# Ledger of designs, part 5: VH-VL binders against q8eqq3

Target 1, 246 residues: q8eqq3
Amino acid sequence: MKIHIMIAEDERLAREELMYLLQQENDIILCPSAENGDQLLNLYQEYNPNVIFLDIHMPGINGIEVAKKIRNEFEDKDIIIIFTTAYESYGVQAFEIQATDYLLKPFSEERFKIAMNRIRKTLSTKKVRKPKVDKLVVNLDEKMMVIDPNQIGFAAREGRTVKIHFISNEVIETKMNLKELEEKLSGFPFYRPHRSYLVNMDCIKEITPWFNGAYNLVIKDLAESTIPVSRTAAKGLFDALQGVHH

## First folded at step 21 (VH-VL)

Design ZE
Fold by OpenDDE, last read:
Structure ZE (fold): chain C 246 residues (1-246), chain A 121 residues (1-121), chain B 109 residues (1-109)
Amino acid sequence: as target 1 above (246 residues)
Amino acid sequence: EVQLVESGGGVVQPGRSLRLSCAASGFTFSSYAMHWVRQAPGKGLEWVAVISYDGSDKYYADSVKGRFTISRDNSKNTLYLQMDSLRAEDTAVYYCAKDRYKTSWYGMDVWGQGTLVTVSS
Amino acid sequence: SSELTQDPAVSVALGQTVRITCQGDSLRNYYASWYQQKPGQAPVLVIYGENKRPSGIPDRFSGSSSGNTASLTITGAQAEDEADYYCNSRDSSGFHLWVFGGGTKLTVL
């Protein structure tokens, strides 16, 4: 079965570059391209593609809004959206519309291939959930505590120790380092947004852009704790939130 | 009624020039790419050229590249094909055809009845 | 320029099904459009976008694709379906170029 792909791109050069790259793939077929959001919506209805490569910056309605419209109008369809952009700061928006990936301009063949692999994986496989353990045993100073991982908001390295912060605002100190804790929580949606933090992704309330491609996470704990996301960890975080496995 | 009407065909000698016109009606001409397609007597269809909806992009078959020029006047709803340095092998019925889209993609959904161009000594 | 190839002639009995196939490299990544041409007439678009029918085209016409091929199928051929059929798609040598197949003459018996 061929993957039906549609491009929405107002810049001819970028559009042609994508077409060139896509033509190298044997399992895809190209739908008509759109030059703006309105045209995309019309063509989408006509061709019902599996995948849209969508430029965020198009004349008129922007790509993000178009994507939202598509998601709202076609709730039952699993359209795969790959954003294309000249800017790096659209990870949050990509997450909001459940985009599969994003490609920076000018397009690199390597990144394109990665995106294609993600597309194929999404189309061929159902999200396999890792088996979850019911409880986590954490070593404290002189005792062990049985913890429900779902009750953890985040863990933070403070000095020489790691503190586990629960959504209830309870805090415990463990002898485990963040790496060890992460390994034990491998069956749960935890991510390292920063060298000093481990966050439960299910407890993320909001993501806000910060300086130089970094972000801040607001946690759904009573304190609405803020967790930094480093620039290097940002992409991986969005991938993880979207169910992309590396 | 959607309609395309070609004109300008005739008999010319090799090396001469001819200009074809295609008058469009019944649709928003400026919203669609347009094509020229030709058919030699007793032969198949041959794509000749395409022009985008606003005339900014033009592409040609190798057989006519450098000799033919496609253009359009959206204010007059008219498509043109300037044919220079005509050859005997250019003898054909020339059709103008409307693309389904603003830029050229899938399907020429409206065709004229064609105009005959004969290149002979 | 790239080429689209199709059989020069096929026949079908009245009421039976016939498939006309087009082959070319571009068909791996692009849809084919199909045109019907009767003697002395201009071509008529019958299928585009793999299996889309323009208004006025009977539902007995359908399109399909596989690998580097595209096919036009007439299910329940009628006498009026006797015509030349041409496939069309992008030229693999260029994004913006188009090419027609050689045409298939369909005879309805």
Scores: ipSAE 0.892, ipTM 0.946, lowest interface PAE 0.4, mean pLDDT 91
Fold by OpenDDE, look of step 21:
Structure ZE (fold): chain C 246 residues (1-246), chain A 121 residues (1-121), chain B 109 residues (1-109)
Amino acid sequence: as target 1 above (246 residues)
Amino acid sequence: EVQLVESGGGVVQPGRSLRLSCAASGFTFSSYAMHWVRQAPGKGLEWVAVISYDGSDKYYADSVKGRFTISRDNSKNTLYLQMDSLRAEDTAVYYCAKDRYKTSWYGMDVWGQGTLVTVSS
Amino acid sequence: SSELTQDPAVSVALGQTVRITCQGDSLRNYYASWYQQKPGQAPVLVIYGENKRPSGIPDRFSGSSSGNTASLTITGAQAEDEADYYCNSRDSSGFHLWVFGGGTKLTVL
């Protein structure tokens, strides 16, 4: 299966350089390229690439912002992001959004090849169940936080960001989307009761019926937070709570 | 309704010039790359040229490079093909075609009905 | 210069499935677009990108790719599908250049 790659680059020469390099690879398909962030978002929706080579410095919304939007709005796909930039200083930011790699302009062929290898490795490993982790490492603004998953009550998408709510009522904002978070928490009893929520099942205090087969969860946090359960997610939740595995 | 209408075709002698026009309607003309494609009688399609949405980039097939010039007037929603130093092998129906994107990528989703250019002595 | 090659002619029985294939180096990295042309008419885009159909194109038309090939498949061919079909892609020799295949004449029997 070929890797679908999209380029977002406002500089024509840089874009063409990437195209040239990518054309040397046999296992990739090039999707339409974008010249700015808005165009990228539109094209992303249409073509749903596996990989985006994303320039940080584009007119309008910058590459970092675009990446965040993609991560938050399109949770159903594990998109690989390779940042491209003329500046070395953006490496930390690239890391914050879990970019797979960081390429400096002008592009080195050698560096490009390394990036491609990382892409391939990433794609191959996504098929493999990640080992159970004892702790969750969450990227915050300029630091990483080590979190005990058992202390998490729930995570919620609020706008374009994901917030992790602890049972202590502490709230942190993460750069991860809910799917990424769910994957990292695969060894823990978390469930998606709603498209915008990830709940620790061990922290469910009460389930109350709602309209048309939906439910609300009451969490054992200090605030006794209420989380909606969609009709489609309700059956699965009950099964999961009862230890029924499908 | 999205529509492209070519004009300017006719019979010309070798070495002469001809200018084709393509009138666009029903879509935001300035938002799309545009192509010229030609088809010789009884033959297949041949890509001729492409111009970006703003006219800043132009590219040509080798067969017409240096002789043909693609241009556009976005204020008039019109695409042009200036054909100089015409040859017998340039005889074809010339189609203007709309690209799906601002930059040239997959698919020409709208075509005109074409205009016939005949180069003969 | 990059070339796209097609079989000059194929036939299919009414209601049957036919695949038209396009081969070329550019197809290694780019999807082909497919155009249908009936006699005396302008070409019509039928498939682009990864099996994408423009509005109005029947779902019996589908696209696929493998290696350096692209294929247009008509599942359940109709009499009206008799036409010339052309593949199109970027030219591998130039990012901004385009190339058409030689065309395939499809006869519906």
Scores: ipSAE 0.860, ipTM 0.924, lowest interface PAE 0.4, mean pLDDT 91
Fold by ESMFold2, last read:
Structure ZE (fold): chain C 246 residues (1-246), chain A 121 residues (1-121), chain B 109 residues (1-109)
Amino acid sequence: as target 1 above (246 residues)
Amino acid sequence: EVQLVESGGGVVQPGRSLRLSCAASGFTFSSYAMHWVRQAPGKGLEWVAVISYDGSDKYYADSVKGRFTISRDNSKNTLYLQMDSLRAEDTAVYYCAKDRYKTSWYGMDVWGQGTLVTVSS
Amino acid sequence: SSELTQDPAVSVALGQTVRITCQGDSLRNYYASWYQQKPGQAPVLVIYGENKRPSGIPDRFSGSSSGNTASLTITGAQAEDEADYYCNSRDSSGFHLWVFGGGTKLTVL
């Protein structure tokens, strides 16, 4: 399968160096190149590339601004962006735009191969990732509801029913158990800190110690609720918050 | 409507020169790369040259490099091909073609009807 | 006469599907474009950017690419599709140079 790659570079010789390096790869196909940010945005929409090699210092709308437009206005979080620059200092800006890598000019074969390996790793990771849906449909009581998982603070088993607590303070009851709910939310950052709770890790505001190696959580905008973390779940919680997998 | 019209073809002796013109209308000429393509009688298409939208970059097939010069006048919406040191193998219908893009990158989407150049004694 | 190789001729029965192929080293990394030329006429672009159709080109025309091969497919061939077909792409030895295939004469029976 071919990787569709677009180059955005105003300087002809730099553009030609990238084209030469890319044509040595057997698994890529080159889209038309752009010489400025506006041209890039038009070609991007026409060709839908997998990867953009994007010069930071293009005339007019610069590469950082173009990347922000792609991420924010077109909401394309999957496109791989490799910034190109003459200056070492732009690594921090590349991180802020969620770029996959950056290349210093003049381009070297060694550094280019590293960037290509990172591109391939990123594409392989995306292919094996569980599909994410923007909205979650859950079967509740007498109806099906479409909910935004990012608006869920936590869910709890309260008596014989499970209640889903939104960060808006809205609460709904469901006949689903926490295991079923966890399965439907498996593509989102939810964690079981206790057998009776399922928490949205992105919504955790505070973690405080509790007796005997346990902890309590406070959820953003749900200050009235304290979520227990069992002693057996504590390590997993902290590992997940640090980006460590079990 | 987008249109390209070639002119300047004719019969010429080997070693002589000709200049072809291509008049463009119906589109923003200065926004697109332009090509020359030729076709010898009974033969296939052969790419000859390309010029970028602003005239700053020019590229030629090896068969014509050093003998042919592509140029453009964006104020007159006209593409040119200066052909020097003509040879019998240059005998062909010459087409001008508009690229879809500013700097030649896939897809000659509008073609002229061509002008015949015959090089013979 | 070019580094892009096409079969010189192919036939298809009216209403059937035909595939015209173009092979070359540069097609690993560059899109092919496809041009239709009828006798005494200028070429007409029918496919660019792998499978994009210019305005006015019927949807029975499609393109694809795999490895070093590009293909033009006509699904449900019509009598008016009888023509010469040329593929075009960048030259692998000089990435600012262009090359045409030798052309394929399509006959619709």
Scores: ipSAE 0.349, ipTM 0.708, lowest interface PAE 3.8, mean pLDDT 83

Design ZE
Fold by OpenDDE, last read:
Structure ZE (fold): chain C 246 residues (1-246), chain A 121 residues (1-121), chain B 109 residues (1-109)
Amino acid sequence: as target 1 above (246 residues)
Amino acid sequence: EVQLVESGGGVVQPGRSLRLSCAASGFTFSSYAMHWVRQAPGKGLEWVAVISYDGSDKYYADSVKGRFTISRDNSKNTLYLQMDSLRAEDTAVYYCAKDRYKTSWYGMDVWGQGTLVTVSS
Amino acid sequence: SSELTQDPAVSVALGQTVRITCQGDSLRNYYASWYQQKPGQAPVLVIYGENKRPSGIPDRFSGSSSGNTASLTITGAQAEDEADYYCNSRDSSGFHLWVFGGGTKLTVL
């Protein structure tokens, strides 16, 4: 099945660049493109694309607002949205509307390919059960424990030790520091939202704004633990959640 | 009723010029891209040119590029095709066609009756 | 310039189903539009956006695509469906350009 893709882009050159890139793909078909949010909404209703490449900066309502409308008014939770922009500052907003990826202008072929792969993966996973994640071996004192990373909500530095918090609210203490733990969890969806925390991104239930550009994470553990996100880590977190590579 | 009416066709000698007009009615002319499509006698359809809703973008088939000019006057709801350096192979019925969209995309949903252009010595 | 190719002629018995296929590189990434033309008349859009029908077009007309092909299907052909059918899409060599297929003459038997 072909992936039906729609472009919303007011800049002709950028739109054409996307068209050029997209037409190199064998499994996509292009819907009519929009030059503004209103046009997009109209065309969306007509063609119901699988994917929208959406410029944030369009005349009238911005791309973020349009995306919200699509999500809320049309109740389309399955639409894949790839934001396109010349600015890096919209990562948080992209996450808020569950954008699949974020592409900076001018478009790099590499980033585009990554986005396409993500699109394909997203479309396939709707049909296929999540692959089983490999187990993590962690040294605890004189014992080695085999841990399912999916069972880890977060790790926190407490004093001189690191505590690993499971979604079951079980807590284990390790002599490893967060850096070591992060290294061992390389390949798993973990992020350092704060110097004292390592969070499993798959266990993030909610992100709430906090003071001074910081955020709080609510974890899907039984306790609904709250983890701080520093201002400096916020952008990276949103990028990571979206699978954006810089 | 949505309607397109072509005019300006006729018999001309090679090398001469002719200007076709297409009068639009029944729809918001300025909101749609417009096309010219021609059909030689007993032959198939050939796309000639397209102009965006505001006239900012124009594209031509290679066969007419450099010789034909598509334009529009939205205040008059009229599409034009200036044909210069006409050739015998330009002989055809010329149709004005409305695109479904502001820019050139899928579907010419309204066609005129066509106007015959004959280029002969 | 890319080409769209289609069979020059096909036949269908009254009430039967016929498929007219268009092939071209552009059809890998772009929808085809289909036009019906009867003798002495202007073309009429019958299908666009793969399988969208303009108002007034009977539901027996449908569109589909596969690979680098697009197809117009008439399910339950009627006598009035006898006409020339043209596919149209973007030119693969220039996405600003459009191209028509060579046309298919449909005879209803």
Scores: ipSAE 0.897, ipTM 0.952, lowest interface PAE 0.4, mean pLDDT 91
Fold by OpenDDE, fold request of step 22:
Parts: sequence; structure tokens; C-alpha cells
Structure ZE (fold): chain C 246 residues (1-246), chain A 121 residues (1-121), chain B 109 residues (1-109)
Amino acid sequence: as target 1 above (246 residues)
Amino acid sequence: EVQLVESGGGVVQPGRSLRLSCAASGFTFSSYAMHWVRQAPGKGLEWVAVISYDGSDKYYADSVKGRFTISRDNSKNTLYLQMDSLRAEDTAVYYCAKDRYKTSWYGMDVWGQGTLVTVSS
Amino acid sequence: SSELTQDPAVSVALGQTVRITCQGDSLRNYYASWYQQKPGQAPVLVIYGENKRPSGIPDRFSGSSSGNTASLTITGAQAEDEADYYCNSRDSSGFHLWVFGGGTKLTVL
């Protein structure tokens, strides 16, 4: 299965460079390219790519804003966003929108390959190990569900609702906010790595460094979901994982 | 109605020049790349050239490179093909075609009726 | 210059399914567009972006891709589908260039 990739880049040379690099890959197919954010949004709706190489600095709405629109307005949590820019200062913003990678101009072939590997990894799903059992009651709209907290990989705020993601890839929506959920799960090893996430620490497979002292968590769910860790939450997470009491 | 109308075809001798025109109507001409495609009698389609929506980028098939020039006047909604140093093998029906996008990408969604160019001694 | 290859002729019985395939290096990374041309007429775009149909094109036309190939499928061929079909994509020798396949004459039996 080919990876459908779209480029948003106002600079022709940079766009062509990306096209050149992407053409070297055998498992990708190129969607039409955009020269600005509005064009991207239109093309996005038409082609629904798996991956967007998105220049932050485009005329009109910038790449960050475009990414936010895709994530929030179009509710596309699965789209892989690779930011492209001449500047390193947008790491925090990239983190906030859960960008998969960040490529500096001029593009390094090595960095590009790394990005491609990350893309492929993100698109691939692996098998998950099962943890030990205690139960939690969660209110779901008109019903209450009895949930094994150990089966929860993470919870995420998506829009105005919270979704509980199980390691089995099952997802349920709750009216509880993350704080309430965290309180209910106080007896279990859950941590708030980000304002929008609650993660089962027992389901953390890997921790990878991100921008500006932030990190990403890879969850032991079938999808190997990536959860952001804010810079402010990073130390606490490590302490918690190591059993350090503060 | 979206429409393209080619003109300027005719019979010319080898080495001579001819200029084709394509009049566009029914769509925002300046928002789309445009193509020339030709078809020799009894043969298949051959891509000839493309020009971006603003005319800033032009590309040609090797068979016509250096001899043909694609251009456009967005104020007149007209596409042009200047054909110089014509050869017998340039004999074909020449179509103008609208790209689906501002830059060259997938699909020529509107075609003219074509104009016949015959190069013969 | 890169080329796209397709069978010069194929036949299909009325109401049956036929697949016309285009092969070329560029098809590894780029979609194919497909054009229908009837005698004495200009080509008509029938498929683009792998499997997108322009307005007015019947849903019996579909597109697919695999490896370095792209295919046009007509599911339930009609008599009016008898025509020449051309694939088109970027030229692998230069992504700014475009190339057509040699065309496939489809006969509906």
C-alpha cells in the first residue's frame, strides 16, 4: 500500500527538492502540491493524503494554522504532518499539534530519510502485551461501563470530549474530563504528560526526545500511538516511572 | 459552459512557422495550467507543452523543445503555441487542454476540438 | 524520455468487466489519468488521481494502481464505451514533463 503524500510549499525550489527526494521512495505516491495554506486545505479535502509536508512560512495562513485546522476543524488525528522550514524556533508549536517530524531547509537527505522512517513507523501497527486486572466504572452518556484500567492505553481530549483508548484499539467517548478521569484512576499508574492526554504508564513502550525538552511516548497499543510529553511534565514523568517521590 | 477553441491551424512547408491560439471561456482561465497535446493522423496522443497558471513556468516535450513556445495572455483568456522550424512529423491535430490545477498535475479535464496542422513540402 | 505502455487492443463483452493497464516507472510515484477518445472526437478525461471521476463520468469507470502500474476498470461495459483509452502521467525523466501511453482500443462485443 502506497503512502499518499502532499506537499505545501510556496517556494518552488524547495517544493521541487521535496518532490525529487520523495520520488526516490518506492512506497509513496504524490498528491498535487499546494503553494499556500488555502490551496492545501482544498487539496486535502480532495485527496485525503496520509502525509503532509507542510511549510510553516507560506503566504496567508501559516503552516501551523493550517495544521491546527486539519487537526481540529477537520478532526483528522491520523494525518502525519512533517513541518518544513528554514527556522528552528517552531519546535514548541510543532509539538502542540503533534507533528511527526521537522525538516529544516535546505533539506538534508539524511534527515529526510529519518522523516520517512518515522512516517513508515507511524503508519505501521505492531502487537501489544497485556497487563494485570483491576476495574473502573466510567460514565458514558446514558450508560455506565465497567472498564479494566489496565486495558486503557491512554485517554485524550479530542475537541470537547475525552476519548479513552484501549490497548485493543477500542475507543470510547466519555463526558468526563481528563482531570475527573485521572482522579478516578488515582489507584492506577496514570500520568498527565500533556494537558490533552492521560497515559497509562504501564503501557509506555518508548520515550523519545522531542523539541525543547519535550518528549514523545510510544504506547503499547496496536497502533503504537504517540503521546506528547510537555517540557513541564517531562521531569515528573521520569520521576514517576522511576518511583521517585516528591 | 466551459469551452476551449483552437485556431490557427493550416498547411505549411517545412521550416516555416505557425502560431496556434486557444480561446478559453466558462472558467477562470488564469487559475489553471494549460497544455498542448497533439495527435498525428491515425496515431496516439502526444503531450507537447505545459504552462503554469501565471505563465511563469513552461515545459516542453523533447520533440518540440527549442522549436515551440507556449505562452498565454490571461487578460484575453487565450493560450498560444508558437511553432517554429516545423517538420513533417509535426503534422497533427493540436489540442489545447485545461489542467485541473494551477500547476501541472493530474487530469486535463477540458479539451478543445483541435486544429489541424499539416507540414508538407 | 520515460514511456507508458499499454496493450494496443482489448475486447470486452457487453455487461462484463474489463481492465486496461498502463505501466511505467513514473507510475510508482504518480497517479495516472485516463482519457477516452472516440473517433473524430477530442479526448475526455474519465479518471484522475488514481480513482477520481470527473463530473458526468459514469461510476462504472474506476481507477487503481499497483507497483509501477495503473489500471482503468470498466465494470459493466456498455456499447458506448467502445473507444480508445489513453493513460497519462508524469515523465520519469523529468517530473515537469508529461507522457501519454500508446492507447488501447477497446472493443465491446
Scores: ipSAE 0.899, ipTM 0.951, lowest interface PAE 0.4, mean pLDDT 91
Fold by ESMFold2, fold request of step 22:
Structure ZE (fold): chain C 246 residues (1-246), chain A 121 residues (1-121), chain B 109 residues (1-109)
Amino acid sequence: as target 1 above (246 residues)
Amino acid sequence: EVQLVESGGGVVQPGRSLRLSCAASGFTFSSYAMHWVRQAPGKGLEWVAVISYDGSDKYYADSVKGRFTISRDNSKNTLYLQMDSLRAEDTAVYYCAKDRYKTSWYGMDVWGQGTLVTVSS
Amino acid sequence: SSELTQDPAVSVALGQTVRITCQGDSLRNYYASWYQQKPGQAPVLVIYGENKRPSGIPDRFSGSSSGNTASLTITGAQAEDEADYYCNSRDSSGFHLWVFGGGTKLTVL
């Protein structure tokens, strides 16, 4: 079956270069191109593409905001979006928005082939409703570390900093506060048992009662660590454990 | 009612010039790309030229490139084809057609009834 | 430039299904559009964007593509479907140029 691809790009040279690259592929077919955000939304509804190559900066509207409108207003969770940009600084922002990929202009054949391979892989996995595959990205001294949230046992505020404790016993430090970290980990089973802690509920091994309706937690493979559960958080913890699914 | 009406056809000698007009009504002319398509007697359709909605992009079939000029006047809702250095093989019915889109893509959705150009002594 | 190739003629019995094909390099990556032309009349768009029907085109008209071939299918052919049919797409040697196939005459028996 052919992959239906739409380009949203106002600059003719960039649009033509991408069309040239795409027409070398045997398994794709091109929808009409959009040159602004309003045209894109109209053509999207008419053609229902599998993939949009979307310039972040088009006249009239931010490409990131157009992508959000497609996902929210039309509730299309399956559309594959590849952002295009001339600026390297957008790479992290594209990842945080959960775009499938990004592509720097001017387009290289090598990076284009990588993007096409990711598109094909993503389409082959759509038979089952795709789980959220987000990674946590943190800054570590001018590099970015990509973390699998399932490997986090807990995070704790220790003095002025937040430390992320892995089930491997490794520890890293982040400049994010626990509120920001909790927001980034939305969609994974994390809970705030105490104002200074954030716990992966899938990693809880033991829960023991403590004074005045409080509890302590022990994390799998981190048996030397105990994590307090405040009196006010205890009911919510047990309610959440009842509703947690694999 | 969306309508396209061609005019300016006739009999002309080889090497001479002719200008075709296409009057548009019933739609926002300046929102759509426009085409010329021709059909020689007893033959199939041949695409001739396209012009974008604002006139900024023009493209031609190799058979007419350098001899024909497509243009539009959006204030008069009129499409033109200037035909210079006419040859016998330019003899055809000439249709104007409206594209579905601002720039030419899949589908010429409204056609005129055509005007006959005969290039002969 | 690449040509779009169509068989010059096809016949179908009234009420039966017929397929008209169009082949060319550009059809690997670009949709075909299909036009119906009856004698002495201007062409009429019947299919665009692979399988989209303009307003007023009956459900019996459908389109498809595979590889470098596009097809127009008429299910339950009617007498009024007798016409010449042209495919149209972008020229593969230049993506701002257009080309028509040579046309297929459909006869309804």
Scores: ipSAE 0.529, ipTM 0.813, lowest interface PAE 2.1, mean pLDDT 84

